# Designs tried in a protein design chat: VH-VL binders against StAR-related lipid transfer protein 4 (Stard4). Part 17

Target 1, 199 residues: StAR-related lipid transfer protein 4 (Stard4), of Mus musculus (Mouse) (q99jv5)
Amino acid sequence: ASISTKLQNTLIQYHSIKEDEWRVAKKVKDVTVWRKPSEEFNGYLYKAQGVMDDVVNNVIDHIRPGPWRLDWDRLMTSLDVLEHFEENCCVMRYTTAGQLLNIISPREFVDFSYTVGYEEGLLSCGVSVEWSETRPEFVRGYNHPCGWFCVPLKDSPSQSLLTGYIQTDLRGMIPQSAVDTAMASTLANFYSDLRKGLR
Below, E stands for the ipSAE of ESMFold2; O stands for the ipSAE of OpenDDE; V2 stands for 0.75 times the mean of E and O plus 0.25 times the DockQ between their complexes.

## First folded at step 9 (VH-VL; framework fv_nezutatug)

Design h4 (from g1 with light chain S91Y; at its last look DockQ between E and O 0.88; V2 from the best seeds 0.75)
Fold by ESMFold2, look of step 9:
Structure h4 (fold): chain C 199 residues (1-199), chain A 122 residues (1-122), chain B 107 residues (1-107)
Amino acid sequence: as target 1 above (199 residues)
Amino acid sequence: QVQLQESGPGLVKPSQTLSLTCTVSGYSISSGYYWGWIRQHPGKGLEWIGSIYHSGSTYYNPSLKSLVTISADTSKNQFSLKLSSVTAADTAVYYCAREVDYYDTEGYMDVWGQGTTVTVSS
Amino acid sequence: DIQMTQSPSSVSASVGDRVTITCKASQGINSYLAWYQQKPGKAPEPLIYAASYLQSGVPSRFSGSGSGTDFTLTISSLQPEDFATYYCQQYWSTPYTFGQGTKLEIK
């Protein structure tokens, strides 16, 4: 509960950061990605925003740990729920494909995941936790507090506004320019893949 | 072998709607990729008009957004361009193309149609 | 919009010459750059993607380099069939944008 409360409060704080603190990193196919220096690690906090042609519950159900995630997310190669505490929180282990023509080799993450109400919509957020078991085919990465806010669009109730905050330490030896490219591209691709995959 | 072929009128009057169709063979447009339109003005460079995913998601060049509609008909394996209120400035060779959508290498055009010349003249 | 500027606008060269064409983006596009060859009366054909990777079937005399804002296309030993106009395209952001072209004339 303490982890979930701190995580939720951190994401709400990120969602309050003033517009002029952000620098545009990428704008493609009606998705905008911004970044600013992270306070959690030597890297960037990324913000992404775009409209989804679906209602909040369906959008978030495709993002949170669950049966749909591997159907649409081309980056995610596996997902296991390691501990299930309540319907809205769990510990999950997932893996990612190589990126940027394999300059970034496959990664593994072990995250606490928590989904909660936010205004007229939902917040699905997460943070990496300690997990001693490692697998040699993956580099263990670390997600600092991250999450997705999804709220109905004002006068367009069949649509949602999806806003994400992501700060991932990919670990390993990766040039910073490759990290920056991968983060911005991954966020844009997230929207493209999700739009294709909504059921 | 994937092939794209443009079709439509070569002459359009000012203020009319330009309508073009691209017929795709050797690949089902419902199987992936984005499908796009690019034009080339006489003596000028290339201009991306827009792209569509088969499920209906469309993305347009903002300079044309209020004038352009791209649509897909998966049962005919075709996608189409409509450009309203044309002027002489819309005279160009129009190409349809397949836009690559591979993870982290998407956005360039790997297969092009032969192009069709459209002249806007009264 | 990201403006793509090619240089030179035209090149006159002999068979066997090394030819270099440049493309400059108005802001960083990382390595999200493609090169196309367009012969007279034909559609553009892809040569290079991701700044430096040859499209399948493209002769090894073609190469690309660069990242960020400055990119080059090199033909190491010009052949008669290389007479064409060459375009760069960024695909980091929409709208996708193209350079104005570089016309390569043999002899």
Scores: ipSAE 0.642, ipTM 0.864, lowest interface PAE 1.6, mean pLDDT 91
Fold by OpenDDE, look of step 9:
Structure h4 (fold): chain C 199 residues (1-199), chain A 122 residues (1-122), chain B 107 residues (1-107)
Amino acid sequence: as target 1 above (199 residues)
Amino acid sequence: QVQLQESGPGLVKPSQTLSLTCTVSGYSISSGYYWGWIRQHPGKGLEWIGSIYHSGSTYYNPSLKSLVTISADTSKNQFSLKLSSVTAADTAVYYCAREVDYYDTEGYMDVWGQGTTVTVSS
Amino acid sequence: DIQMTQSPSSVSASVGDRVTITCKASQGINSYLAWYQQKPGKAPEPLIYAASYLQSGVPSRFSGSGSGTDFTLTISSLQPEDFATYYCQQYWSTPYTFGQGTKLEIK
């Protein structure tokens, strides 16, 4: 409960950051990715935004831990729910594929995940937690507070505005430029893949 | 071997709609990749018009978005381009192409059609 | 939009020569750059993707390098069939944009 409350408040704070504090990192296929220096680690906080041609509930169901994420997200190679606490609250472990033509090797993440109502939509957020079980074949990454806001478009209720805030420490020995490139591309691909999965 | 072939009228009158179809052989458009249109005005460089995923997701060059419609017909293994309200500026060789969609490596065209010349003239 | 500027616009060379073509992006595009070859009356054909990866079937005399804003296409030993126009393309952002082209002519 403490983690979920703090996480939600943090994401709401990110969502209130003024536009002039963001710098465009990538704009591709109807998604815009911005970034600003993170206050959580020596890296960037990313903001991504795009319109989804589907209702909020279905969009979030595809994003949150569940049976559908692996079907469309090409970056995610495995997903396991390790603990259930309450509805819409769990600890999950997932792995990612290599990125940038394998310059970045696969990663493993263990995240606390929480989904809650936000305005007329939903907020699905998460943060990495310590987990003692390790797999030597994966580098353990770390997600600082991250989340996805999804709200219906006022003029088109069948569509949703999806806004993400991501700040991931990939760790390992990776040039910073490669990390920056990977993060921007990952977020762009997230939207493209999600759009493919929703149709 | 993957092959793309453009087809459509080579002459269009001003203010009318340019309509082209690309037929793909040797690969099913439903299997993946994006499918794009690129044009080349005489003596000029290349201009990306837009791309489509077989599920219907379309992405257009903002400079042409209001005038362009790209569609796909998976049953015929084709995708099409419509450009409305054409002018002399739309005279060009039009190419259809396969756009790669590898994760974090998408956007270049690895297979092209031979191109079809479209002239806008009264 | 990201502007792509090639240099030179044209170049004359002889068979066996080493030829270098450059492409500059108006902003950073990392390695999201492709090179194409176009012969008269023909469609462009891919040569290089991801700035330095050779497309399947392309001769090894072709190579690409660079990242960020500055990129180079090199032909180590020019062959008769290499006389053509070459284009760079960025695919970091949409709209995808191409350079104005470099025409490689016989000296």
Scores: ipSAE 0.780, ipTM 0.913, lowest interface PAE 0.7, mean pLDDT 95
ESMFold2 (binder alone), look of step 9: mean pLDDT 92; pTM 0.946

Design h5 (from g1 with heavy chain Y102E, light chain A50Y; at its last look DockQ between E and O 0.91; V2 from the best seeds 0.84)
Fold by ESMFold2, look of step 9:
Structure h5 (fold): chain C 199 residues (1-199), chain A 122 residues (1-122), chain B 107 residues (1-107)
Amino acid sequence: as target 1 above (199 residues)
Amino acid sequence: QVQLQESGPGLVKPSQTLSLTCTVSGYSISSGYYWGWIRQHPGKGLEWIGSIYHSGSTYYNPSLKSLVTISADTSKNQFSLKLSSVTAADTAVYYCAREVDEYDTEGYMDVWGQGTTVTVSS
Amino acid sequence: DIQMTQSPSSVSASVGDRVTITCKASQGINSYLAWYQQKPGKAPEPLIYYASYLQSGVPSRFSGSGSGTDFTLTISSLQPEDFATYYCQQSWSTPYTFGQGTKLEIK
């Protein structure tokens, strides 16, 4: 419970970072991705933002751990709930496909996931936790505090504004330029893939 | 093999709406990819107009000031371009193209139509 | 918008020559760059994607290199059928944008 409150507060802090601290990394298909140096590790904190043509609850229900995630997310190759605490929080293990023509080999993550109200919308957030079981076909990555804010669009209540904060340590020996490309591109593709999956 | 063919009028008067259709054979547009329109101005080069995913998601060049509409008809395996309020600056060869939607190599056009010349003349 | 600038605007070369064409992006595009060949009266055809990967069926005399902002298309030994205009295109950001073209004329 305390972990969930600290996680939520950290993401609210990220959502308050002044715009002049961010640098644009990518703008594609109505999504903007920014980055700034991470305070958690030697890497970047990424911010992404774009409008979704759906209401908050449906958007977040497709992002949080659940039955729909693997139907649309082409990067995610498996999802297992390892411990279920309440409807809005769990520990999950998921895997990702190889990226950048296999320069980045498949990864696995074990994350605490927590979904909670935020203003007129929702925040779905997570952070990696220790898990001793490993599998040789995957490199164990680490997600520092991350999450998705989704609120109704003020003048268009059938739409929502989706803002994400992501800081992933992919681990292993990966050139920094490959990490930078993968992070920005993955976040942009997240939006386009989610838009396809909401229908 | 995948083939794309543009069709539509070759002459359009200023202020009218330009309407073009791309017919796809050898691949179902509902099976993936984005489907795009690119035009080539006389002596000025290539300009991306916009792209559509078969389920209806569209993305447009902001320079066209919301004058453009791209739509898809999966039952006919076609997608279309409408460009309203045309001027002489819209005179170009118009191409339809298949835009790659591969996770790491997306955004280039791997198959092009033959092109159709559209002249806007007052 | 990301502006793509090609150089030279035209080049005249002999069969067998090594030809290089440069494309510069106004900001970093990583490796999200494609090259197209357009022969007179024809649609553009893809040559190279992701800066350096040959499209299927493209002769091995074509190669691409670069990342970030500076990219090069090389034809190692020019052939008569290579007379065409060449365009680069970035796909990092929308709107996708093209270079202004490089016309290759064979002497």
Scores: ipSAE 0.744, ipTM 0.893, lowest interface PAE 1.1, mean pLDDT 91
Fold by OpenDDE, look of step 9:
Structure h5 (fold): chain C 199 residues (1-199), chain A 122 residues (1-122), chain B 107 residues (1-107)
Amino acid sequence: as target 1 above (199 residues)
Amino acid sequence: QVQLQESGPGLVKPSQTLSLTCTVSGYSISSGYYWGWIRQHPGKGLEWIGSIYHSGSTYYNPSLKSLVTISADTSKNQFSLKLSSVTAADTAVYYCAREVDEYDTEGYMDVWGQGTTVTVSS
Amino acid sequence: DIQMTQSPSSVSASVGDRVTITCKASQGINSYLAWYQQKPGKAPEPLIYYASYLQSGVPSRFSGSGSGTDFTLTISSLQPEDFATYYCQQSWSTPYTFGQGTKLEIK
């Protein structure tokens, strides 16, 4: 409960950051990715935004831990729910494929995940937690407070505005430039893949 | 071997709609990739028009967005381009191409059609 | 939009020569840069993708280098069939944009 409350408040704070504090990192296929220095670690906080041609509930169902994410997200190679708490709250473990032509080896994440109502839509957020079980074939990454806001468009309720805030420490020995490239590209591809999955 | 072939009228009158079709052979458009249109005005460089995924997701060059429609017909293994309200500036060789859709290497065209010349003239 | 500027616009060379073509992006595009070869009356054909990776079937005399904003296409030993126009293309952002082209002519 304490984690979920703090996480929600943190994401709401990110969502209130003024536009002029963000710098465009990538703009491709009707998605814009911004970044600013993170206050959580020596890296960037990313903001991504794009319109989805589907209702909020279906969009979030495809994003949150569940049976749908692996069907469309090409970067995610596995997803397991390790603990169930109350409704829309769990600990999940997932793995990612290698990136930048294998300059970045596959990663593993263990995240607390929480989905809650936000305005007329939903907020699905998460943060990495400590987990003792390790797999040597994966480098353990760490997600600082991250989340996805999804709200219906006022003029088109069949469409949704999806806004993400991501600040991931990939860890390992990776050049910062490679990390920055990977993060921007990952977020852009996330939207493209999600759009494919929703149709 | 993957092959792309453009087809459509080579002459279009001003203010009319340019319509082209690209037929893909040796690969199903439903198997992946994006499918794009690029044009080349005489003596000029290349201009990306837009691309489509077989599911219907389209992305256009903002400079042409209001005038361009790209569609796909998976049953015929084709995708099409419509450009409305054409002018002399739309005279060009039009190419269809396969756009790579893989992480890290996305966005370049690995297979091209031979191109079709479209002239806008009264 | 990201502007791609090639240099030179044209170059004359002889068979056996080493030829270098440069492409500059108006902003950082990392390694999202492709090179194409276009012969008269023909469609462009890919040579290099992701700045330095050789497209399948392309001779090893072609090579690409660079990252960020500055990129180079090199032909180590020019062959008769290499006389053509070359284009760079960025795929970091949409709209995808091409350089204005470099025409490689026989000296």
Scores: ipSAE 0.893, ipTM 0.946, lowest interface PAE 0.6, mean pLDDT 96
ESMFold2 (binder alone), look of step 9: mean pLDDT 92; pTM 0.945

## First folded at step 10 (VH-VL; framework fv_nezutatug)

Design j1 (from h1 with heavy chain S57N, light chain K24R; at its last look DockQ between E and O 0.94; V2 from the best seeds 0.85)
Fold by ESMFold2, look of step 10:
Structure j1 (fold): chain C 199 residues (1-199), chain A 122 residues (1-122), chain B 107 residues (1-107)
Amino acid sequence: as target 1 above (199 residues)
Amino acid sequence: QVQLQESGPGLVKPSQTLSLTCTVSGYSISSGYYWGWIRQHPGKGLEWIGSIYHSGNTYYNPSLKSLVTISADTSKNQFSLKLSSVTAADTAVYYCAREVDEYDTEGYMDVWGQGTTVTVSS
Amino acid sequence: DIQMTQSPSSVSASVGDRVTITCRASQGINSYLAWYQQKPGKAPEPLIYAASYLQSGVPSRFSGSGSGTDFTLTISSLQPEDFATYYCQQSWSTPYTFGQGTKLEIK
C-alpha cells in the first residue's frame, strides 16, 4: 500500500481508540489534551481536541503546508516545500523554536504531508521521512504518524471540531518530564494561537 | 509603564447586573496578552473570573457559567466585565489584570489594577 | 478543578528568621505556579513565576522551588516590610486557582 494510504489508515485507527485508553494531560482554555503510551517509539501518543470558530476548509488551510501557517504558529519558525507531488501532498521541511527556556533546543523536521477527505470534513496528516541534508543549528526530530481531523460541528455549521494526534520523537538527551510538559503545552498553545489566527 | 484601573458602581442590588470597566494605559490591548478579571471575597482568597484576547476569544471560570460576559473595546483601550443575577456572594474586591501569554510561563498575572470594591445589598 | 492548599495558614516570625511557606496542588501542574504578595489594602503583586523565577525588582531573599505537586516559597532573612499575605496560583489548567493564602506576621 502507498505511504499515503498507510498513513491515513493509521490515523483513522487512532481516531477509533476508546476514550478509556486515554489519560488527561492538560485541560486549558477550552482544549483537552490526552496521552497514552505510543506503539511507535518510547514515548507518548497525544490527542488534543477543541472547537474552532471557522469552517473546516479554512481551519485545515491554516494547518496544512501553505502560506498561512507561519502567520499564526509561534512555535514554527520556518517552512519550506522540498518536493511537490500533487496539490494535496508534498514533502516539507520545518523548524521549531526552542522550548522551556531552551531546555529543548530548536528542532527540524522533514515530513511527508497528505490531506484527504474524512466524513464531512478533512484529515491532514504526516510522517517524517529520511532526508540526508542536516543543519548544525537544529536537532533533527522525527514525527511518527500524526494528523488533524476537522469536521463540521453538527449543531453549529459555522464551527468545526478539530482533533489532533501527535507523537514526536524530539531526539537528543532531554528529560522525559520536560518532553511531556512541552508536548502537552505546545498542543494547548496550538489551539489558542490558531484561534487568534482565524479571527 | 503599564497601568490598569477599574471603574464602576460600588453598590449593586441583588438580581441586577454588575458592570465594571478596566482602562489600560501604557500598553495597547490589541498588541497581545490576555486580559483578565479576578475577585477577592471578604476574608477569603482569590478567584479567577475569566480572560479575553483583544480579538474576542474569551474563557470563563465554569463556576460562573452563563452569568459572566467579558468584552474588549480596543478603540478605548478598555475591557469590561458583566456579571448577571448577582447575590450577596458576589460581594468582593474586583481586580483587572494582564495575563501572560508566553510559552512556558503563560497564565500568571503580571500587572494588576488597584481593585474596586463591589457590595451587593438591598 | 485543581485545588491549591497552602500551609501554614498563618506564621508569626522575627526579623532575620528564615520563613518557609508551602503550596500543594491536587494534581500535577509541572512548574506552572506563581507566588503573589498582598499587603493590606493593596492589590496582589507578582513575586515568583514558573515556580522558581523572581519577578523583576523582587529582593533576592525570596526564592521558590518545587515541581509537580509540592512547592515552597522561602524568605531567607525576614524583613519588616515582608508582613503580607502570600498566595500561590496554578496556571496549568483553567480555571486558574489560588491557594487560600498564608498570612505572615512579624513578631
Scores: ipSAE 0.802, ipTM 0.908, lowest interface PAE 0.8, mean pLDDT 92
Fold by OpenDDE, look of step 10:
Structure j1 (fold): chain C 199 residues (1-199), chain A 122 residues (1-122), chain B 107 residues (1-107)
Amino acid sequence: as target 1 above (199 residues)
Amino acid sequence: QVQLQESGPGLVKPSQTLSLTCTVSGYSISSGYYWGWIRQHPGKGLEWIGSIYHSGNTYYNPSLKSLVTISADTSKNQFSLKLSSVTAADTAVYYCAREVDEYDTEGYMDVWGQGTTVTVSS
Amino acid sequence: DIQMTQSPSSVSASVGDRVTITCRASQGINSYLAWYQQKPGKAPEPLIYAASYLQSGVPSRFSGSGSGTDFTLTISSLQPEDFATYYCQQSWSTPYTFGQGTKLEIK
């Protein structure tokens, strides 16, 4: 409960950051990715935004831990729910494929996940947590407070505005430039893949 | 071997709609990739028009968005381009191409049609 | 939009020569850069993708380098069939944009 409350408040704060504080990192296929220096680690906080041609509930159902995410997200290679708390709260473990033509090796993440109502839509957010079980074949990454806001478009309730805030420490020995490129590309592809998955 | 072939009228009158179809062979458009249209005006460089995924997701060049419609027919393994209200500026060789959809390499065209010339004239 | 500027616009060379063509992006595009070869009356054909990776079937005399804003296409030893127009293309942002082209002519 403490984690979820703090996480929600943090994401809401990110969502209130003024536009002039963001710099465009990538704009492709009707998604814009911005970035600003993170206050959580030596890296960037990314903001991504795009319109989805689907209702909020379906969009979030595809994003949140569940049976759908693995079907459409090409970056995710596995997804396991390790602990259930409430229907909208769990700990998940997932792995990612290599990136940047294998310059970035696969990663493992263990995240606390929380989904809650936000305005007329939903907020699905998460943060990495400590997990004792280790798998030597994976490099453990770390997600600082991250999340996806999804709200209905005004005058078009069949469409949703999806806004993400991501700040991932991939860890390992990776050039920063590679990390920056990978993050922007990952977010852009996230939207592209999600759009494919929703249809 | 993957092959793309453009087809459609080579002459269109001003203010009419230009319609082209690209037929893909040797690969199912439902298997992946984006499918794009590029044109080349005489004496000019290449201009990306837009692309489509077989699910129906389309992305257009903003300079042409209001006038362009791209569609796909998976049953025929084809995708099409419609450009409305054409002018002399739309005279060009039109190419269909397969757009790569892989992480880190997305957005370049690895297979092209031979191109079809479309002239806008009264 | 991201503008791609090639240099030179035209170049004359002889068979056996080393030829270098440059492409500059108006903003950083990382490695999202492709090179195409186009011969008169033909469609462009891909040579290089992701700035430095050789397209399948392309001779090894072709190579690409660069990252960020400055990119280079190199032909180590020019062959008769290499005389054509070359284009760079960025795919970092939409709309995808091409350079104006570099015409490689026989000296």
Scores: ipSAE 0.825, ipTM 0.927, lowest interface PAE 0.7, mean pLDDT 95
ESMFold2 (binder alone), look of step 10: mean pLDDT 91; pTM 0.940

Design j2 (from h5 with heavy chain T105V; at its last look DockQ between E and O 0.90; V2 from the best seeds 0.83)
Fold by OpenDDE, look of step 10:
Order: C-alpha cells, then structure tokens, then sequence
Structure j2 (fold): chain C 199 residues (1-199), chain A 122 residues (1-122), chain B 107 residues (1-107)
C-alpha cells in the first residue's frame, strides 16, 4: 500500500512536468518521445506520447501484467506474475530481448505493478523491487518509477491518449549513447507494437 | 523472391484524385513489414509519402497528410495510394516499397517496385 | 523534419578509383541511415542499412560508416556498373527524408 501510493504520486508529479522541461528525443510514426535528466539515477527520464485507436480499458489491459502483453510486445520475451496481492497489484518478472543488434544483451526485471483509476482513464505504473531469486543467464535491470497514463480523447472516446514515463537503468557495461538510443527506440516501438497488437 | 509492382493511370487531370495500387508477390503483406509509397519528382530527390501496416495503421508525411490515403487489402495482397486534388507538383515517378520493421533497423526500404510515372496534366 | 545533405552533388571518377560520398543529418539520427543506388530509369536499390551493414547481394566494395550526424559511403574500387546516383535516407524520425543525391559519373 505504501509503495503503490508513493508510486502513484510520483507518476502524477512526472505528468505535471511542464513541456519546456522536455527535449524531443525521437518522433516517429505518430509517437513523440521526450527526455530530461532523471533525478533517480544517472540517466534520463523519458516521456512518450501517442494516440491509440482503442478504448482506455483495452489499451491498459494490453499493457498491464496479464495474458496480452507478451503477445504483441516484441521486446518482451517472458512474463511471469510472481505475487498477486489484490486485483490491481502484483509483482511481475519479465525478460527483454537484446537491443541495438545485440549490443545490449537481454535483461531481466522484477517490478511491482499497480493499476489505478486516473481521471476518466487509468494509470498503470511500476517500479523495480528487490527479489532474492537470481538467474545468472540474465542481467538484472532496474526500473525507477515508471508508468502509463491512458485517458480517452475528449472528442473521440473510442480513442485514447497514452502517455508514458520511463526511466530504466539497464545496468551492465553499456555505453551511455547506446542506452539513450535504445530507450528512445524502445518507447517508439512500444507504441507501434501496441497498435499492431490492438489490431 | 519478393516483388512489388505499381499499377494505375499514368495521366491524371488537375484537381482529380491520383490512385495507384501496389501488388506484392512472393510475400504476404500480412506476414509483417510496413508498406510504403515514395515518389520522385522530375529533377528532384525522393520523397516519402506514407506507409501502412497490414492491420490498417497508417503513417503519412505531414506535408501530404491531408491529401493522402493509404489502404491495404490483405485478401489481394495489395496496398493502395490515393492522392486527392493533384497539381502539376504531383507529377512524379511513384514507387511502392517494403519498409523494414526490425527492431533498431526499421524504416528503410529493402524492396522496391519498378515505379510508375504519373503525369498531372489538363 | 530532418534534413539530409549529401556531398558532393556530383563526382567524376575512373574505374578502379576509391570514391567517398558523405551524408550529413541536420540532427542526430544515431545509426538510422540507409544508402541507395539508383540507375537511370530504375528504382533505387538498397546498399547499406543501419549506417554500416551491407544489404544482401551487394558487393563488398561498398561500405558505410558513421553515426550521429555524419555518414560516409565508400566504394573501394569503382566498377563500371557503379556509375549511378546515390541517396542517403534517415529513418530515425518521420517523415523519412532523403539526401538530394550524389551523381557518380565517368571521368
């Protein structure tokens, strides 16, 4: 409960950051990715935004831990729910494929996930947590407070505005430039893949 | 071997709609990739018009967005371009192409049609 | 939009020569850069993708290098069939944009 509350509040703060504080990192296929220096680690906080041609509930259902995410997200290679607390809270473990033509090797993440109502939409957020079980074949990454806001478009309720805030420490020995490139590309591809998944 | 072939009228009158179809053979458009249109005006370079994923997701060059419609017909393994209210500036060789969709390598055209010349003239 | 500028606009060379063409992006595009070859009356054909990766079937005399804003296409030993117009294309941002082209002519 303490984690979820703090996480929600943190994301809401990110969502209130003024536009002039962001710098465009990538703009492709009707998705814009911004970044600013993170206050959580030596890296960037990314903001991504795009319109989805589907209702909020379906969009979030595809994003949140569940049976759908693995079907469409090309970056995610596995997804397991390790603990389930209440309907909207769980701990998940997932792995990612290599990136930048394998300059970045596969990663593993263990995240607390929380989904809650936000305005007329939903907020699905998460943060990495400590997990004792280790798998030597994976490098453990770390997600600082991250989340996806999804709200219906005012003039078109069948469409949703999806806004993400991501700040991932991939860890390992990776050039920062590669990390920066990978993060921007990953976020852009997230939207493209999600759109494909929603069909 | 993957092949793309453009088809459509080579002459269009001003203010009319330019319509082209690209027929893909040797590969199903439902299997992946994006499918794009590029044009080359005489004496000018190449201009990306837009692309489509077989599910219907379309992306357009903002300079042409209001005038362009790209669609796909998976049953025929085709995708089409419509450009409305054409002018002499739309005279060009039009190419359809397969747009690569691989992670980190996306956005370049690995297979092109032969191109079809469209002239806008009264 | 990202502007792509090629240099030179035209170049004359002889068979066997080493030829270098440059492409500069108005902003950083990382390695999202492709090179195409276009012969008169024909469609462009891909040569290089992701800045330095050789497209399947392309002779090894072609090579690409660079990252960020500055890119180079190199033909190590020019062959008769290499006389054509070459284009760079960025795919980092939409709209995708091409360079104005470099015409490689026989000296």
Amino acid sequence: as target 1 above (199 residues)
Amino acid sequence: QVQLQESGPGLVKPSQTLSLTCTVSGYSISSGYYWGWIRQHPGKGLEWIGSIYHSGSTYYNPSLKSLVTISADTSKNQFSLKLSSVTAADTAVYYCAREVDEYDVEGYMDVWGQGTTVTVSS
Amino acid sequence: DIQMTQSPSSVSASVGDRVTITCKASQGINSYLAWYQQKPGKAPEPLIYYASYLQSGVPSRFSGSGSGTDFTLTISSLQPEDFATYYCQQSWSTPYTFGQGTKLEIK
Scores: ipSAE 0.898, ipTM 0.947, lowest interface PAE 0.6, mean pLDDT 96
Fold by ESMFold2, look of step 10:
Structure j2 (fold): chain C 199 residues (1-199), chain A 122 residues (1-122), chain B 107 residues (1-107)
Amino acid sequence: as target 1 above (199 residues)
Amino acid sequence: QVQLQESGPGLVKPSQTLSLTCTVSGYSISSGYYWGWIRQHPGKGLEWIGSIYHSGSTYYNPSLKSLVTISADTSKNQFSLKLSSVTAADTAVYYCAREVDEYDVEGYMDVWGQGTTVTVSS
Amino acid sequence: DIQMTQSPSSVSASVGDRVTITCKASQGINSYLAWYQQKPGKAPEPLIYYASYLQSGVPSRFSGSGSGTDFTLTISSLQPEDFATYYCQQSWSTPYTFGQGTKLEIK
């Protein structure tokens, strides 16, 4: 329900933010990453965009909670569905490896996940929810509203344009420069890893 | 020990296609890494041409993208460079290299071939 | 494109000297910087990755430092085999770009 509608509307609003509000953070291997200050927390909202050589459904099926995610995403170390509400929404718990030579220790997230149609493609989005069970080997992070828009590429419908909006509070004591590097680099690597993993 | 060796013609005429092959020994190109081409112009520095992942993903220097093709043949453990419509400006030593693909340290070349000199001249 | 500028263009030094070579990026590259050594007629060889980590087999007299835009390669006590041209390279963005080189010569 209402969580999914609010989440979807928030992501659509991010997707409407004018280009001049964004600053380029990184351009590598045909991916551009931008950022702007977040309205949700003391940090940044990141935008990433790049072309995938696959159709929307296959791209999103590799991103949403499911059996393929751990095969390709080198940062994600575990993924569990904790509650399954409908085919297109669930509560999931996932963990991430350490980053920047362990300056950022492993994290854990518990997110509501929701996938829905968007134009001629799909939106897969999420936001962290309260979950009392924690594990001592992980720092519990928090994802503010985030998501991936995937639509057929104009002029080449066998390809997709994948646009992501990510605003993660990693928590803990991390220098801001390390956070900035980690966010930009992991988003760029997300695309290259996904390209390797598409079938 | 991983070794890379370039092969191909040393002299190419203007407007023709330069074709080079890199043979890799001591490591399977299908096991990971990106595989790249770098050239060094006479008396000048180094220029990255492009890189390939063995499954076919390629990335090119935008200054060359309409002229360059990089491909891989995993059965021969080789990857190749084709540069079309060459001019005298393409005269250089061409190196193949292994590009590191590891979080936080990616994009440097940890193993280089010996290089092959290509001259573009009538 | 991120432009990499090395200084100085050349250095004359003696065996045993301490030498410092700098590399400046036209925008922030965090620590995505590598250093290479190239001897005449040979391929470049990796020395340093991620600004400060020595490639396997590189002598400890080599060190790298810096982050952001300003980076330094230091050779603490020159040996005869260290006379070469040194290049920095950024890998934060594609195209990967190299500095113009610093030639280290015998004085």
Scores: ipSAE 0.718, ipTM 0.884, lowest interface PAE 1.3, mean pLDDT 91
ESMFold2 (binder alone), look of step 10: mean pLDDT 92; pTM 0.946

